# VHH binders against p46559: the designs that were tried, part 2

Target 1, 369 residues: p46559
Amino acid sequence: MTAIEKFFTEKSPDSEQVLLKVIELGIDFLGGEWKNVDKSQVNVSRVHGGQSNHMFHVTSSTSATPYLLRIHRQPPSQVFTDTVNLAIFSERGLGPKLYGFFEGGRMEEFLPSKTFDVNDVLVPENSRKIGAIFPLYHSINVPVSKSRRCVHLMREWLNGYESLGGGDYEILPTTVNYSDHPKSVSIKDLNHEIDNFEKWSTEIFEHTLVFSHNDLASTNILELNSTKELVLIDWEFGTYNWRGFDLAMHLSETAIDYRVPFPPGIKMNGDLIDNPPNIQIFCEAYVEADKKLKNRSPSDPTAEVKALIQECQFFWPLTNLFWALSAMKHSLLKFENGVDLDVQARDRLAVYFHLKPRSQKIYEELSKK

## First folded at step 1 (VHH)

Design a14 (framework vhh_8cml_1)
Fold by ESMFold2-Fast, scan of step 1:
Formats: C-alpha cells, sequence, structure tokens
Structure a14 (fold): chain B 369 residues (1-369), chain A 124 residues (1-124)
C-alpha cells in the first residue's frame, strides 16, 4: 500500500488534509487558477467507475480546471501499461486528457458518460460506431514490445494453472449445446492448441499486427453524454497483437451475457456467436474508417470487407481459448468476480473446438496464396 | 423504465441492526452502480453508501463507516444495506437510487432513479 493510497483511503474526502492535498496537486500539475483556490471553494466527491480504483472528482467554484484523481490498486506493471496508453490516447483526443501522474496515482479529465451494455453493442448504429473507432486506436505507434501478444498471456495463465495443481480438464458446457469437442483436454493438448494457432496466425496474418485493446467487452465502451462519441477504456491488456483477434474479441463478447443470475453469472448466446448482419456492419465500418484515416482508396472495397470478415472468423475461437485459460487458472485461486469461472472455462472451450475447424480451413485457403 | 422498491425498514432500539433491500426492475441491473441515501426529519437527503457495478468498489459516509455494509446480488437484481450499531441519529427515510452515468458519486444530483423510501426509526 503506497503512502498516497493510505492517505486517501484513511481520510474523509471533505477533511482539511484532503482538500489541501488536492489543491497542492492542482497547483503542481495544472497550475493556473489553482494557485488562487481557497479550500472552502473546493469540492471532492468520491466516484466509482468500471474499475475498483479509488477515484475522486475534484472541482471548485472557480475557473480552476476540474480533474479526476485516480489512486491505483493495480500491480505496478498494469499501472505502467494503462498510464502509457492513456498518455498516448490523451495526446490524440482518443481518451481522457492525462493531466499528470505520480507514484501511486494520476490526474485525468472527468468524462460524463454512459457505459454500454450487451444490448447497446447489438444496435446497428452502435455497431457501426464501434467498428469505425477501432482504426483510430489501431493506427497508433505505441513504443512497447511487438512480441508480447495474446499467446504470451495464454501461456502465462496455462503455466499458472499447472503450477497450482491443475490437470486434465473436462469440457462440460452449461450454456451452449455444442458436442463437437473432446470430453477432456490435458495441459499438453492446450499448449499444442496455443502453439498451432500462433503458427497459423504468424504465417497468414503477421502483416496485421496493430496495437490492440484485447478486452473490448461492452462495459469498456463509454458513450459521452455531451457528444454521443465513443471512448474505449480499460487498456490494461493493451499489447501489439493481430488485429483480427482484437476485432473478434469484441464480436465474441457481443454473444455473452454477464447479467444472468449467479450461479453461473454468465450465458453464451449461440445465435450471436456468428451473427452475420452484425459482423457485416462492423467490418464495413472498420474498412471505411481505416481507408479514410490512411487517405487511401482500396482497390476492391467489397473484397476487403469480405477478407476482414474472414480474418475475424479465423480469430473468433482463439478469443474463447484466451478467456478459458484465464478462467481455469483463476478458478483454482478461488477468485470471485460474479461469474462461475468453471462454467466460463467449459463453455468457452466448447466454443473454441466448435469454431476451430473453420479457422483451420481459412488457414489452409490463405496459406496457398 | 426503471423501478426501485425498498424494504426491510422498521423500528429498532439503539445498538440494534436492520438489513434494507432494494429490488430493481426495468433496467440492466448489473450494468449500473447503486447508492443509498437517507432523509432525516426536517433535513435534506444525504448520502449513506454506494456500490459499483461489479461490487468491487464501495464508499460510505463518515457516519456510516464501520457500521454499515453495502452489498449486491446481481442474480436477484437486489442491493442491500446492512446496518449495525444503529443510533437515534440514523432515523430517517432510506432511499435506494441509480445513476444514468458510468461514474457514480455521493452527490444526489448524479442520481436519476429513486425508490419511494423505507422508514427506519431508532428509538430509546
Amino acid sequence: as target 1 above (369 residues)
Amino acid sequence: EVQLVESGGGLVQPGGSLRLSCAASGRTFSDYAMGWFRQAPGQEREFVALISTSGGSTDYSDSAKGRFTISRDNAKNTVYLQMNSLKPEDTGVYFCAAPKGYYVSDLTTQYDYWGQGTQVTVSS
């Protein structure tokens, strides 16, 4: 627990000590009118967003710039990744302005907004808006490793599962009615699946590496109250990755409802696992926005959209393997997040094996060219 | 349309306990943070406690810290307020409330949906 975390967790937001501290931060990082603010003019309201961090909205009755104060509870490496990503997006107008950071916290712009839910992302207009925003983020050159992709995390989770005493895993799906999967998989089998998909992805999609969100569930999409523009948040898993994985991750999450009663707290909608009208609208919007951003006309826009749909279909099963491995490990840690992690792992593995043959066929077709 | 219904209020002696419940319908409950507020006789509505969408983040007024616990059961679309070590000063009508926005705070102005309230009386 950092000194700053202890300070803000042990004191009331309206205490003299906190009011003086937020004025000090305002002066140090923002300057301007903060130098003239009296503590009686300051309001500090504790706020909660999608993350479990300590957050405070700091305002005054003066023209001093209001800010959101975030006190971190995440591991240092995740804080580093999220902060670097926010700094880059801030400079490009693609996220909250980053006003400054310090040991244990940061100051950023407060964005009054609505969080999307699973019903919002299936609305055609919203699907188009989401598809159109991805190229803005995918075009950014982030100065981080290009070799740490989704498969790196998958191997870490599988190794963690094994180190915790995990063994053979039975695939007993609860919310999907698929039966074209093995009854059980070994750790060796799962390592083979990761290796095989990495090989295929590298051979046919290496040219598609972009900085990716890797976790774009509906709850990580904000709609700004004032402009109705979308902002993508929670970049803790942000890495360079194959773009089709990033796009397929969002599409896959549109088929999953976390609002169902616990247990299991999760339900996969088989009818939405491959939703052609939604995928078409989404991919059309991505291609059009990417073309506009790069100031280039594709030689065949219809063919480019069809190719992107195929790219998303290829990566769809891998997104389910990704979260299945996370769920397997965290189930052994007795982690609680409102979802039955064993149900999640079993259903996602069932989806993986059901969709894998299509991905293999795509690999075989594209490797011939 | 959002509907919030509070229950669990009543009369208790100082030092007693009550558990308030707020049942939510007409909205995607698990996508929204929730708050509890109270209104004492002759006073304005004041903040008591709040809970994030996941339940991973909670906050309390100074008077509630250490005595009250807010929790939620997304399976039942219900938020709870467990009140222990009740004092006469805790007497009032207790309201649950839901915001429209991603951020939720201790400010009444950030809440758009309110229940009808449940009376809590701490008498000695």
Scores: ipSAE 0.000, ipTM 0.364, lowest interface PAE 12.3, mean pLDDT 84

Design a15 (framework vhh_8cml_1)
Fold by ESMFold2-Fast, scan of step 1:
Structure a15 (fold): chain B 369 residues (1-369), chain A 127 residues (1-127)
Amino acid sequence: as target 1 above (369 residues)
Amino acid sequence: EVQLVESGGGLVQPGGSLRLSCAASGFTFSSYAMGWFRQAPGQEREFVALISWSGGSTDYSDSAKGRFTISRDNAKNTVYLQMNSLKPEDTGVYFCATDFGSRLYEGTYSPEKYDYWGQGTQVTVSS
C-alpha cells in the first residue's frame, strides 16, 4: 500500500489532516481559488468507483474548482495505461478532464452523474444507449501498440500464474450450474485455448481491430445528470483488440452480480448468459451509431446486425477466459477486491467451455470462402 | 446468509448511557466498514456513526460527536456503539448496516448505499 493510500484509507474524510491534504493538492495542481480556501469551507465525500481505486469528491463553498481525487490500488502498469488513455480522451473531449497526476494518485474533473449498476444495464433503453456510445470510442486513433490485444494480456497472466507456482486447475463452478466442461485444465491446456482463439479471431475477424475498453462492467459507465449522455471510465485495460471482444465483454458483465455477500462476492446468472435479453437492441444501436458516425449507408442493415450478434457470440467465451486467467494469477498474489477469486476463476472457466462450441461453429461457418 | 443482529437498547434517563452491539455473520466482517443509523418517529433514517474495515478510521454525525464512540472487535464479528450523555432527542430505533462497496475501503454516510441492515433496537430517553 502506498503512503498516500494509507493516509486516505486510515483517516476520516472530515479529519483536519485530510482537509489540509486536499487543500494542498488543490493549491499544487489547480492553483487559483484553492490558495484562498480555509478547511472549514472544504467538503470531502467518498465516491463509490471500481475496485481499483479509492475515490473522493473534493468541493468547497468557494469558487475553487471541485475535483475527483483518485488514489490507486492497482499495479503500476495498469495505472500507467489508464492515465495515458484518460489523457488522450481528455484532450479529445471524450472523458473527464485530467487535472494532474502524482505518485499513487491523480486529480480529474468531477462529472455530476449516476454510476450504473447491474439493474441499470439490463434496462433495454440503457442497453441501446451503451450500444450507441461504443462506435465513438472504437473510432479513435490511439498512438499505442496495435499488436498487444486481449490474448497478449491473457498470456502475461497465465505466465504469471505459472511463475507463482500455479499448476493444474480444477473446474468446480459455484454460482453457475454448468457441467459441460473438463474436470480440470493444465497450463498447457489453457495455452492451447488462447492459441486456438487467436488463430480463429485472426482468420475471421482481423478487419475488426479497434481501440477497446475491455472491462466495461456497469460500474465503469457514468450517466451525466445534465444530459443523460453516457461516459465510459476506467481504461486501465484499454488496448487495440477485436471489437467483438469489447462488445461481448460488456454483454457478459450484464450477467454478473458483484453486490452479493463475500464470500463469494460474485454471482453469475446462467439464464442471462444463455439468453441475453438485450443483445438485439444493443447491436442495432451499435450499427446505427457507427453508420451515422462514418456517414455510411449499409445496403442490408438487418444482415449487418445479425452478423454483429454472431460476432459478439463468438467472442463471449473468450471474455470469460480473460478474467479467469486474471483471477487465477491474482488469487496466488492474495489480492483482495471483495470477490473470491477462486470462485470467479472456476465459474468463468465453466462459462468458457459451455459457450466454446458455439464459437467453433461460428468459426467454421465464417471461414468458408 | 448475511445476518446483522442488534442488542443493548432500552429505556434510560437523560444523561444516562447505553452500549449497543451488532453481531454479524455470513460474510468476512473484518473486510467491510460498519455503520450505525437511527430513525426517530416520523423521520427519515439518518447517519450516526461509521467505522472502517480496519478500525483505523471512525466518523460521527454532528449530534453524536463527543458523546458516542463506535468500535469493533473483528475476532468476535461485532460492532459496538457506546452512547453517553443521552438526550431525549436521541430516542429512536438504532440500526447497524454494512456496505459491500466498502471492502477494504472507508465506507459511506448515505443510508441508500448500504446493502444489509439489522432489524433495529429501540432506544428511549425519557424522564
Scores: ipSAE 0.000, ipTM 0.293, lowest interface PAE 15.2, mean pLDDT 86

Design a16 (framework vhh_8cml_1)
Fold by ESMFold2-Fast, scan of step 1:
Formats: C-alpha cells, structure tokens, sequence
Structure a16 (fold): chain B 369 residues (1-369), chain A 123 residues (1-123)
C-alpha cells in the first residue's frame, strides 16, 4: 500500500487533511484558479468506478478545473499500462485528459457523462454507437508490445493460480444452464486450451492485430451529457490483441448483469450468449465506421459483415476463459470486488466449453483458405 | 452544503406503485452520490437504494431489488425512486440523502438529509 493510498483510505473525504491535499494537487498539476481556492469551497466525493482504484471527484464552487483523482490499488504493471494508454488517448482527444500522474495515483479530466449499464448496452442504437467507435481506437498506433496479447495474461493468471496451491477445478455452473462441459479441468487441461486457441487465432486471424481495450464492460463506457458521444475508459488491460477478442469481449459482457445481489453478484444470460440480439447491427456499424475512417470501399460489404460476425463468434469463448482464469486466481487471494469469484469462474468455464465447438468449426473452415 | 426536499409519498394499496422525488438546492448536485433510506415506526433508518454522481451506477437493498428503481436528472437537480409492487412492510418515512462516501450503505456516512416523505402501504 503506497503512502498516498494509506492517506486517502484512512481519512474521510470531508477531512481538512484531504481537502488541503486535493487543493495542493490542483495547484501543482492544474494551477490557475486552484491557487485561489479556500478549503470551504472544495467538495470531494468518492466515486464508484473500478474496485481496483479509489476514485474521488474533486470540485469547487469556483471556476477551478474539476478533476478525478485515482489512487491505485492495482499491481504496478497494470497501473503503468493504464497510465500510458490514457496519456496517448488524452493527447489524441480520444479519452479523458490526463492532468498528471504521481507515485500511487493520477489526476484526469472529469467528464460530465452517464456511465452505461447492462440495460443501456442492449439498446440497438447504443450497440450501433459502440460498434462505430471501436475502429477509432483500433486504428491507433500505440508504441507498446505487440506480442503480449490476451493469452499472455491468461498464462500469468493460471501460473498464479497454480503457485497459490490451486489444482483441479470443478465446473458447477450456477447462473447458466449448460451441461456440455467437463465435470472438472486440470491446470494441464487449461494450458492446453490456451495453447490451442493461440494456435488457431495465429493461423487464421494474425492479420487482425489491433490495439484493444480487452475489458469493455458497460461500466467502462461513458456517454457525454453535452454531445451524447461515447468515450471508452479504464484501459488497464489495453494491449495489442486480435480485434475479434476485443469485439467479442464487449458482446460477452452485454450478456452479464453485475447488479444482482451479492452473493453471487453476477448473473449470466444464456439466451443472450446463445443468440446475441445486436451482433448484426454492432458488426455493421463497425465495418461502416472502419470504411469511413480508412477511406476505403470494400468489394462486398455484406460478406465483410458476415466475416466479422464469424470472427466475433470465434473469439467469444476465449473471452470467458480469460475472465475464468482471472477469477480462479483472485478467488485464492480472497479478492473482494462484489462478485462471487468462484461462481464467475465456474459459469465462465461452462460458457467456454459450450461455445468452443463453434470456434473449432470456424477454425477448420477458415484454415482451408 | 446541499438542501434536500422529498415529495411523492402517500397512501397506496399493496401491489401499487409510487414515485418519490428529491429536489436538491445549494451545493453542486452532480458532485454527490445520492441515496434513499426509510424508517418504519420504532425501527432504525435503513438503506434502500443509491445512485452515483453520474447516474450510471446504482445499488439496492435486498428488499428493494427487482421492485424499486433509482434514477437522477442532474439538469433538474432531482433524484427519483420508482417503487413498484409495494408491500405493507415498505411502510415508513422515506429520506433522500447526499453521500460523502459513494460505497456506503450506512446512514452515518451520509452528510445531508431531507426531512422525509411518508409512504403508507395498507389494504
């Protein structure tokens, strides 16, 4: 725990010490009107938005620039990745402005906005808007590793699970009614699944590598109050990856409700997993926005949309394996995030095995070309 | 430094619906998380629902989940509680509160309170 994390967790946002500290940060990083702000004019509110960070909305009754203060709880590697990604997107006008960073935290632009929820992302017009914004982010050239894809983090989580004493894992789904899965999997079985999917993805989709968000749950999408434009936030898992994984991750997350009571704090919708209602409009929007952004005219737009749907379907099970492995490791660490991690892992593994046969057929078909 | 005034309470039959409103004045409303609490006669004040400063994140008590919906309109400085499928045990004075800690369901963590609006569910 950093000194600054300890400071903000031990003190009330209303305490004189916190009010003086946020003024100090405002002066140091933003200047301007913050130099003339009295503590009586300052408001500090704790914000929900990532169990991995302590977040505060800092405002004043003056014209001093409001800001979001993030105090990190994440591992240094994820903090580094998120900060670098935010700095790049900030400079290009594609995310909140990064006002500054320091050991253990950062300050960023407060965007008056609505955070999406599961009901919002299932609205067809919102699916179109989200599909249309992905190409903008996928077109950015980011100066980071192109070899550290989703499978790199998956192997790290599985190795962590094993090092913490994890062994064979029973698949007993709670929120999905699937039975077409093994009763249990070994660490060796899970490594084999990662290796197979990496091989398949490399053979048929290597040309689709783009800088990807990899965690586009509804809560990581902001709709700006002024323009109704969407902004994607929380790039802590941002890496180069197969684009179909990034798109499938968002689609997979539209089938999951995290607002249900804890325990389990998670409910997967099998009907939406089996028959995603907005995949067509989402993929149509992506292709059209990508065409416009790259000033290109595809020879067969209908075929391109069908190919993208197939690409999303191929990667869908891998997105569930990804979060299952995270949940397995973090369950052993007794991590608290409002979700029963054991339920998440078991349900996600059940979804993985349920959808895997479709992915294998797609691989077999496309590998012949 | 925000003042809160609740409205919309009243008498309703079991299974009925009510929409409560909470109008805020004073300090900037959009910088506060907002909560609804209730208090039955002879009972302590209990948590019902909360909504974050943006309106994008909500949480509910077990008794409210599936029946109540909290929402806000920052342009009108108002937070709402839509209550459906009301039960006699929902009877109480409903309070709007502005939160200094967004993650708290405890009454002591709320800085500003309204005076309350009476909700009575009786046959």
Amino acid sequence: as target 1 above (369 residues)
Amino acid sequence: EVQLVESGGGLVQPGGSLRLSCAASGRTFSSYGMGWFRQAPGQEREFVALIDWSGGSTDYSDSAKGRFTISRDNAKNTVYLQMNSLKPEDTGVYFCAAERYLGSTFVHDYKYWGQGTQVTVSS
Scores: ipSAE 0.000, ipTM 0.126, lowest interface PAE 20.9, mean pLDDT 84

Design a2 (framework vhh_8cml_1)
Fold by ESMFold2-Fast, scan of step 1:
Structure a2 (fold): chain B 369 residues (1-369), chain A 126 residues (1-126)
Amino acid sequence: as target 1 above (369 residues)
Amino acid sequence: EVQLVESGGGLVQPGGSLRLSCAASGRTFSDYAMGWFRQAPGQEREFVALISRSGGSTDYSDSAKGRFTISRDNAKNTVYLQMNSLKPEDTGVYFCAADTRYYGSALYTESAYDYWGQGTQVTVSS
């Protein structure tokens, strides 16, 4: 833990030390009326921000600009990526305004909003809204590497797992009842799966590369109180990637409940994995919003929607391999995030092998001339 | 499900030491993050210390830092709070708590913990 993280987690928000520190930050980064604020006029309240950040809403009884204070718990590389992406989206009006950043934290606009949960993302109307906002983010040109896609991070995690002494991995699912998977996989097997999916994706979907969120769980979606519009947050995994992976990642996350008691702190719903209820509505909304944004009229909108559903189905297993490899590595690092990482890895590998045959069939169909 | 029972409280003089124990019963104790909270006479319950499921991460309140040490023995299903250099202001009921759903950033708040012990009284007086 950083010194600033310890400071804000160990002290009460109404302590003199915290009040003086948030005034200091307000003066340094925002100026204006913060220079005239007394500690008796300041209110600091904790905001739920998930496991990656400690969040505080800082206000005063004066006209000083209120702000959201994020104190980082995540690795420096994720903080860097998230901050750069937020700065770009802030400048373009697609996210909270970024007021400033410093070692261990940042200050941003507080958006009065509701954070979605797993119940919210299963509502058809919300699924339409989420589908409709993806094209806004997928259309943006971000000045980062176009070659460092999801498979790059997967290889880094698998190499890390091996470097930490990891070996063969037994697939013993806890929350899904799938049996159509190998009993165990070797590091060589997992490298082969990554290579094979990269080859397939490059051959049939290379034209679909867009800047992608890659981690759109329900908790990374805000619904604004004033307008009911959605805002996507926490871009720490943001990269150029195949569009279908980004969309499938969100759809896959709608089938997972992280509110179950720890341990294991995770439960996958096989019925929702096998038969995703909102995929049609979600893809229809995406296509319609993309059409409006680009002022285009496709000759066959029904065919375009069916093709997008097929893209999502193709990439669905890869999203589970992605988080399985992360969980395998981070389990060896004794990382703690409220989820049993071995249960997550085993269940996600079981889902990967269960869904992989569909992806192979899609590849075979689309690669034919 | 987990049940928690605290022990080791009592009366000590300023500058004295006490070791509190929290015995857990139920399943998979090693999978829960554990915390200690206290409630002083006439005050609200406040955070004292936390320990991760593995024991690899610990944190303390300002008032506890440098004087208290939290530890756990997963083989014995027990978490401990070693309290040294006790002061009259440390007087209160000490509660053991287990996190069953959330931990990380939430570990510093009462709402993160679903299972609580009944508390053990600590009195620091001459």
Scores: ipSAE 0.000, ipTM 0.121, lowest interface PAE 19.0, mean pLDDT 83

Design a3 (framework vhh_8cml_1)
Fold by ESMFold2-Fast, scan of step 1:
Structure a3 (fold): chain B 369 residues (1-369), chain A 126 residues (1-126)
Amino acid sequence: as target 1 above (369 residues)
Amino acid sequence: EVQLVESGGGLVQPGGSLRLSCAASGFTFDYYAMGWFRQAPGQEREFVALISSSGGSTDYSDSAKGRFTISRDNAKNTVYLQMNSLKPEDTGVYFCAARPSFTYKGDLSPQEYDYWGQGTQVTVSS
């Protein structure tokens, strides 16, 4: 535990020591009106406490700029990735402003906003808005590895699962009624699936590499209260990746309801997986916004949209394999996040094998061109 | 100091209605999702309803759907629970709770909520 983490976890947010410390940080990193703030005028509210970060919303009754204080608990590699990503997005006006960082924490803008839920992302107009904002993020050049894609994390999680004593895994889905999957998979089988998808993706989609979010669940989408514009947050899994994986990840998440009682805290909707209602609108919005951003007229918008839909369909099963492998590993670590990780792993593996034949047909069709 | 103060509880006959209020102070109310939980004698706290920071999204337990309505007034730092068609099974202490809006994923366990009120008693009895 860092010294700063210990300081904020051992003391009450309304203690004199904490109030003085947040004023000190406000003066040091923001200046201005913070120099004139008395501790009696300061409010510190704990926003997030738990496994990833300690978060505090720091405000005052004055005109001093409010800020969000994040104290890190995440692994050093995730902290490094998230900090680099936030700095770049801050500079481009595509995320919260980064006010400053220090050993063990950072200060950033608090965005008055509504967090989306599964009902919001199924609204066609919202699906259009999300499709339209993706190209802004996908256009950014980030100075990180272009070779460490989703398959790199998948191999890390599968290796972690094995090192923790994991073995053969039974596919017993709880929330989806699919039966077109193996009864069990070995670690060797899962490594083969990763290798096969990497090969296919490299052969037909290598030209589509973009900096990707890789975790765009509804709860990582903010709608700003003032403008109704969308902001994508929590880029801790951000990597260069095939864009279709990033788009398919979001589409896959629209078919999953996390509002159900724990356990299991998760329910997958097979009808939405098999027939996603907004994929056409979503892909149309992406293509339109991408062409506008690049100042080029679409040469054949219908063909480009059809191609993007196929691209999303191809990557859909891989997004489920991605989170299944994470869930398998973290279940052995007894990680708690309001979702039964074994149910998530089993259901997502069932979805993977259900959708894989479609991806193979797309590969066969596109590899002939 | 953070405070959540519930009011509006009481004794009501089956089929009756009650409106609970929760007054919040000591934090920026419009950045928090607000929930209602209940606890019957000898039982654990059960989720009842949740409303997003903007009021644009609401969620209900199966037992509350169609009978209860959660709402909020950000100008007054208050969240409400309108309870209609009350049943004896609705008897319990009702708690107001707050959690950060940008971590919302439905009715997560009570431990996911940062701030809690002291509760207000609701009794449904003839």
Scores: ipSAE 0.000, ipTM 0.116, lowest interface PAE 20.1, mean pLDDT 84

Design a4 (framework vhh_8cml_1)
Fold by ESMFold2-Fast, scan of step 1:
Structure a4 (fold): chain B 369 residues (1-369), chain A 124 residues (1-124)
Amino acid sequence: as target 1 above (369 residues)
Amino acid sequence: EVQLVESGGGLVQPGGSLRLSCAASGRTFSSYAMGWFRQAPGQEREFVALITWSGGSTDYSDSAKGRFTISRDNAKNTVYLQMNSLKPEDTGVYFCAAGSEWLTYDSPEDYNYWGQGTQVTVSS
């Protein structure tokens, strides 16, 4: 742990030491009225955030600017990526304002908002709003690597799994009732799956490369209290990637409930995986918003929506292979995040093989054009 | 797979300097974060320094800060650790390690590939 992570994890948020430290940070990075704040006027409350950060909302009874304090748990490379992405989106009015960063943490604008949950993302109007906001982010040119797509990270995780002593992996799903999968897969089998999907994606969807969130679970969507506008947060996996992967990642996450008791702390809904209820509305909203942003008229709006649905369906299994490989590696590292990583890996691999035949059929159809 | 070979270790007096090199071969060297770890007799392997694949970010243990500098030359597939103001407490076997740019931290378990180590002895 960084010194600042130790400080904030070992002490109560209402301790004198923490109150004095957040005042010090306010003075150093924001100035203004923070110079006149007494510890008795400060409130520090924990914020439920992603699994990679300790988050605190720092306020005072004065006019000093409130801020969100993020203490990093994630690796330096993810911190760098997330901070650069936040700075770019901040400057464009597409995310919280970045107030400053330091070793082990950062300070950003607190947005009075509601964090979405699985119930929210299944509401048709919310699916439409989410579909409509994706093109705003997908239209931004971000000055980062274009070669480090989802398959790059997948290979890194699989190599890590193997290096930690991982071998053949038994597919025993617990939260989905799929049986159309291999009983076991080898590391060679998984490398072959990554290679095949990369080949297919490059041949039929290379033209769809956009800067992507790659982790748009419900908890990474904020609805602003004042405007009801949506803001996408936590871009730590942000990279250039095939558009359909990003969209399919969000759709896939709408079928997963993380609010169930640990263990396992995860439940996948096979009915929603097989028949996503809002994919039509979501894709319609995306096409309409993308059309407006690019000042274009599609030759056939109905055909464009159908093509986007097919694009999402193609990438859906890959999103599950992505998180399965992550879970396999992190299970060996004894990583704890409130989810049984072996259950997640097994279920996601089962989903991958269940959906893969559809993706292969889409590839065969589109590769002929 | 990445293969790592360390060099540059040796015997030095307190206050002296050493430059360690880690030569890498194999696929995707430039896509890995690189780290240095050390292990003293009877101790666990501990983090010393980290550099990201691009060289744009570095991190150091508290004991290494201000004295050690990590750098890399991707054209030569080599990572360096410049060690100044060496102390007897710096004695140990120094290991070069390669790990994912996304998940690499200061834990040995984050690293996928390891060198065989090079001995550094600081004594008078």
Scores: ipSAE 0.000, ipTM 0.121, lowest interface PAE 22.0, mean pLDDT 84

Design a5 (framework vhh_8cml_1)
Fold by ESMFold2-Fast, scan of step 1:
Structure a5 (fold): chain B 369 residues (1-369), chain A 125 residues (1-125)
Amino acid sequence: as target 1 above (369 residues)
Amino acid sequence: EVQLVESGGGLVQPGGSLRLSCAASGLTFSRYAMGWFRQAPGQEREFVALISGSGGSTDYSDSAKGRFTISRDNAKNTVYLQMNSLKPEDTGVYFCAAHKYGLRYSTDADEYDYWGQGTQVTVSS
């Protein structure tokens, strides 16, 4: 825990120490009316967000600029990536304004909005809106590495797991009823799975590289109160990646409920994994928005939508392998985020092997064209 | 106080060109998508073109595609509409409008927060 994380998590938001600290930050990074704010005029409320940050909404009864305070829990490399991405999107008007950053945290614009949950993302109209917003972000040229994709982070997590004494891993799913998986996998087996998917993705989808969010769970989607427009937040895993991984990541997350009691704090819905209800409307919205954005007229829009659905289906298992490897490593670090990481790893590995045969068939079909 | 000031309108012959400019003040320009709308005599106000806050995304009405180009200069707080191959049907008052959040997908006039006073474009037959 960093000193700033301990400060904000061990003290009440209405404590004198916290009120004085948020005034100090307001003065330092925003200036203006914050220089004249008394602690009695300040309100600090905890915002329940993703698993990666402690978030606070800081307001006052004065004209001082309100702000959202994020205190980081995630590794420095992910914090760096998220901050750089937010700074770029802030300057381009595509996300919350970044007011400033410091060791262990940052200050940004509070957007009056509703954070989506698992029920919201299953509403067909919301699936359409989410599909339509993806091309906006996928069209932007971000001046970062184009070679550090999802497989790079997966290898880092697997290497971390091994370095922490990790070995063979038993696949014992708890929340899904899948049984079409190996009983256990070795580190060598998992490296082979990563290498194989990288090879397949490069051969059939290299032309689809776009700047991707890679973590679009429901809680990373804000619906603005005034306009009902969507804003994507928390770009800590943002990289150039195959677009189908980004789309499949969002679709995969619609099948997972994190509101269940801890332990396990996670429940995967096999029915939604096997039969995603909104994949058609989501892909239709993406294709339509992408066409408008690029001023292009396709010769066969029905074929393009079908191809995108196939692209999402291809990457779906890889999104589960991605989070399984993260969970395996962080379980050994005894990281606590309200989810039983061993349950997450085992269930996601079971999903990976359940869906992998479909991806192999897609590769075989497309690699011969 | 937010102000949008259009310029560059005028009278042109069919097939001619005009470049409209819209200078913005009193707002954080890069946070706003900028749109052009037009209103012909006796008609409703209609969408013409849109550019996102970053300039990375544009959208055009069917009548404008291939003939008009929208662009912006965030350093100068200005949005432009280059109009080529003008037709008598392009005649109308052209309005500059700003939509908060920099997101391109608002083609609906009701979503725009700030409006200019308009500049007249007349294409003489």
Scores: ipSAE 0.000, ipTM 0.120, lowest interface PAE 19.1, mean pLDDT 85

Design a6 (framework vhh_8cml_1)
Fold by ESMFold2-Fast, scan of step 1:
Structure a6 (fold): chain B 369 residues (1-369), chain A 126 residues (1-126)
Amino acid sequence: as target 1 above (369 residues)
Amino acid sequence: EVQLVESGGGLVQPGGSLRLSCAASGRTFSNYAMGWFRQAPGQEREFVALISWSGGITDYSDSAKGRFTISRDNAKNTVYLQMNSLKPEDTGVYFCAAEYSPLFGKTVSADQYDYWGQGTQVTVSS
């Protein structure tokens, strides 16, 4: 725990100590009217949205610039990646402005907005809007490694799990009723699954590499109050990756409800996993927006949409393996985020094996063309 | 589970039109991608047309493009194939098929469809 994380987690937001600290940060990083603000004029409220950070909305009754204060809970490497990504998107007008960063935290623009939830992302019009905004981010050339894809993080998490004394893992799903999975998996089995998917993805989808969010849960989508336009936030897992993984990640997250009481704090919906209601509308919107950005005349938009749906279906199980491996490792670290990480890992592994046969079929079909 | 029943087949002269219907039973019709296949005398079943569960995506065989239109009415649990400018080579038994959607891959192969109707005969001759 960093000193600043301890400070903001152990003290009330309305305490004198916190009010003085947020004024100090406002003066140091923003200047202007913050130099003239008294603690009686300051309001600090907790914001929910990210699992990886403590967030506070800092305002005053003066003209001092309001800001969002983010205190990191994640490893330094993830913090570095997220900060670099936000700095790039800030400069391009594609995300909140980055006001500054310091050891253990950062300050960014507060966007008057509604954070989406699982009900919002199932609305067809919202699925269209999300599909349409993805190409804006996928078109950006980001000066970071192109070899550090989802499988790199998966191997890091699995190696971490093993290093922490992890062994064979029993698959006992609680929120999905799937039974078409192994009873348990070894670390060797999980490495084999990663290797197989990397091989398949490289053979049939290497041409689809784009800078990807990789974590577009509903809570990482803001709808601006003034325009109703969407903004994607929390790029801490942002890497170059296969496009279908990024799209499938969002679609997979639309089938998961995190509002369920802890424990378990998570409920996966098998009906939505088996029959994602908005996949077609989402993919249609993506293809249309991508064509407009590239000034490309459509030769056959129907064929392109079908291909993209197949691409999303192929990567769907891999997105669940990705978060299962994270949950397995972080459960051993006793990381607390309001979700029972063992329930998450078991249910996501069950989803992975349930959907894997479809991905194998797609690989077999596309590898022969 | 879905049961499919085709109708609308018959005898028609070259250049004529027919509209085939496929009525589905079961409460999950709107979750299925639907396809039309045909089997000519002495031939294997071949792909004719498909439509996604929402109706937004359609595809056609080269022989059907520009002449046939596939559509669906999810409220009525029915899929249609409007066939115009019919030719003698369009003669065959026409089958309606369903694949669990939205798990929609490239589904031009008959072995990818889970449920099939009994077929309806289409004959194009003088």
Scores: ipSAE 0.000, ipTM 0.110, lowest interface PAE 22.3, mean pLDDT 84

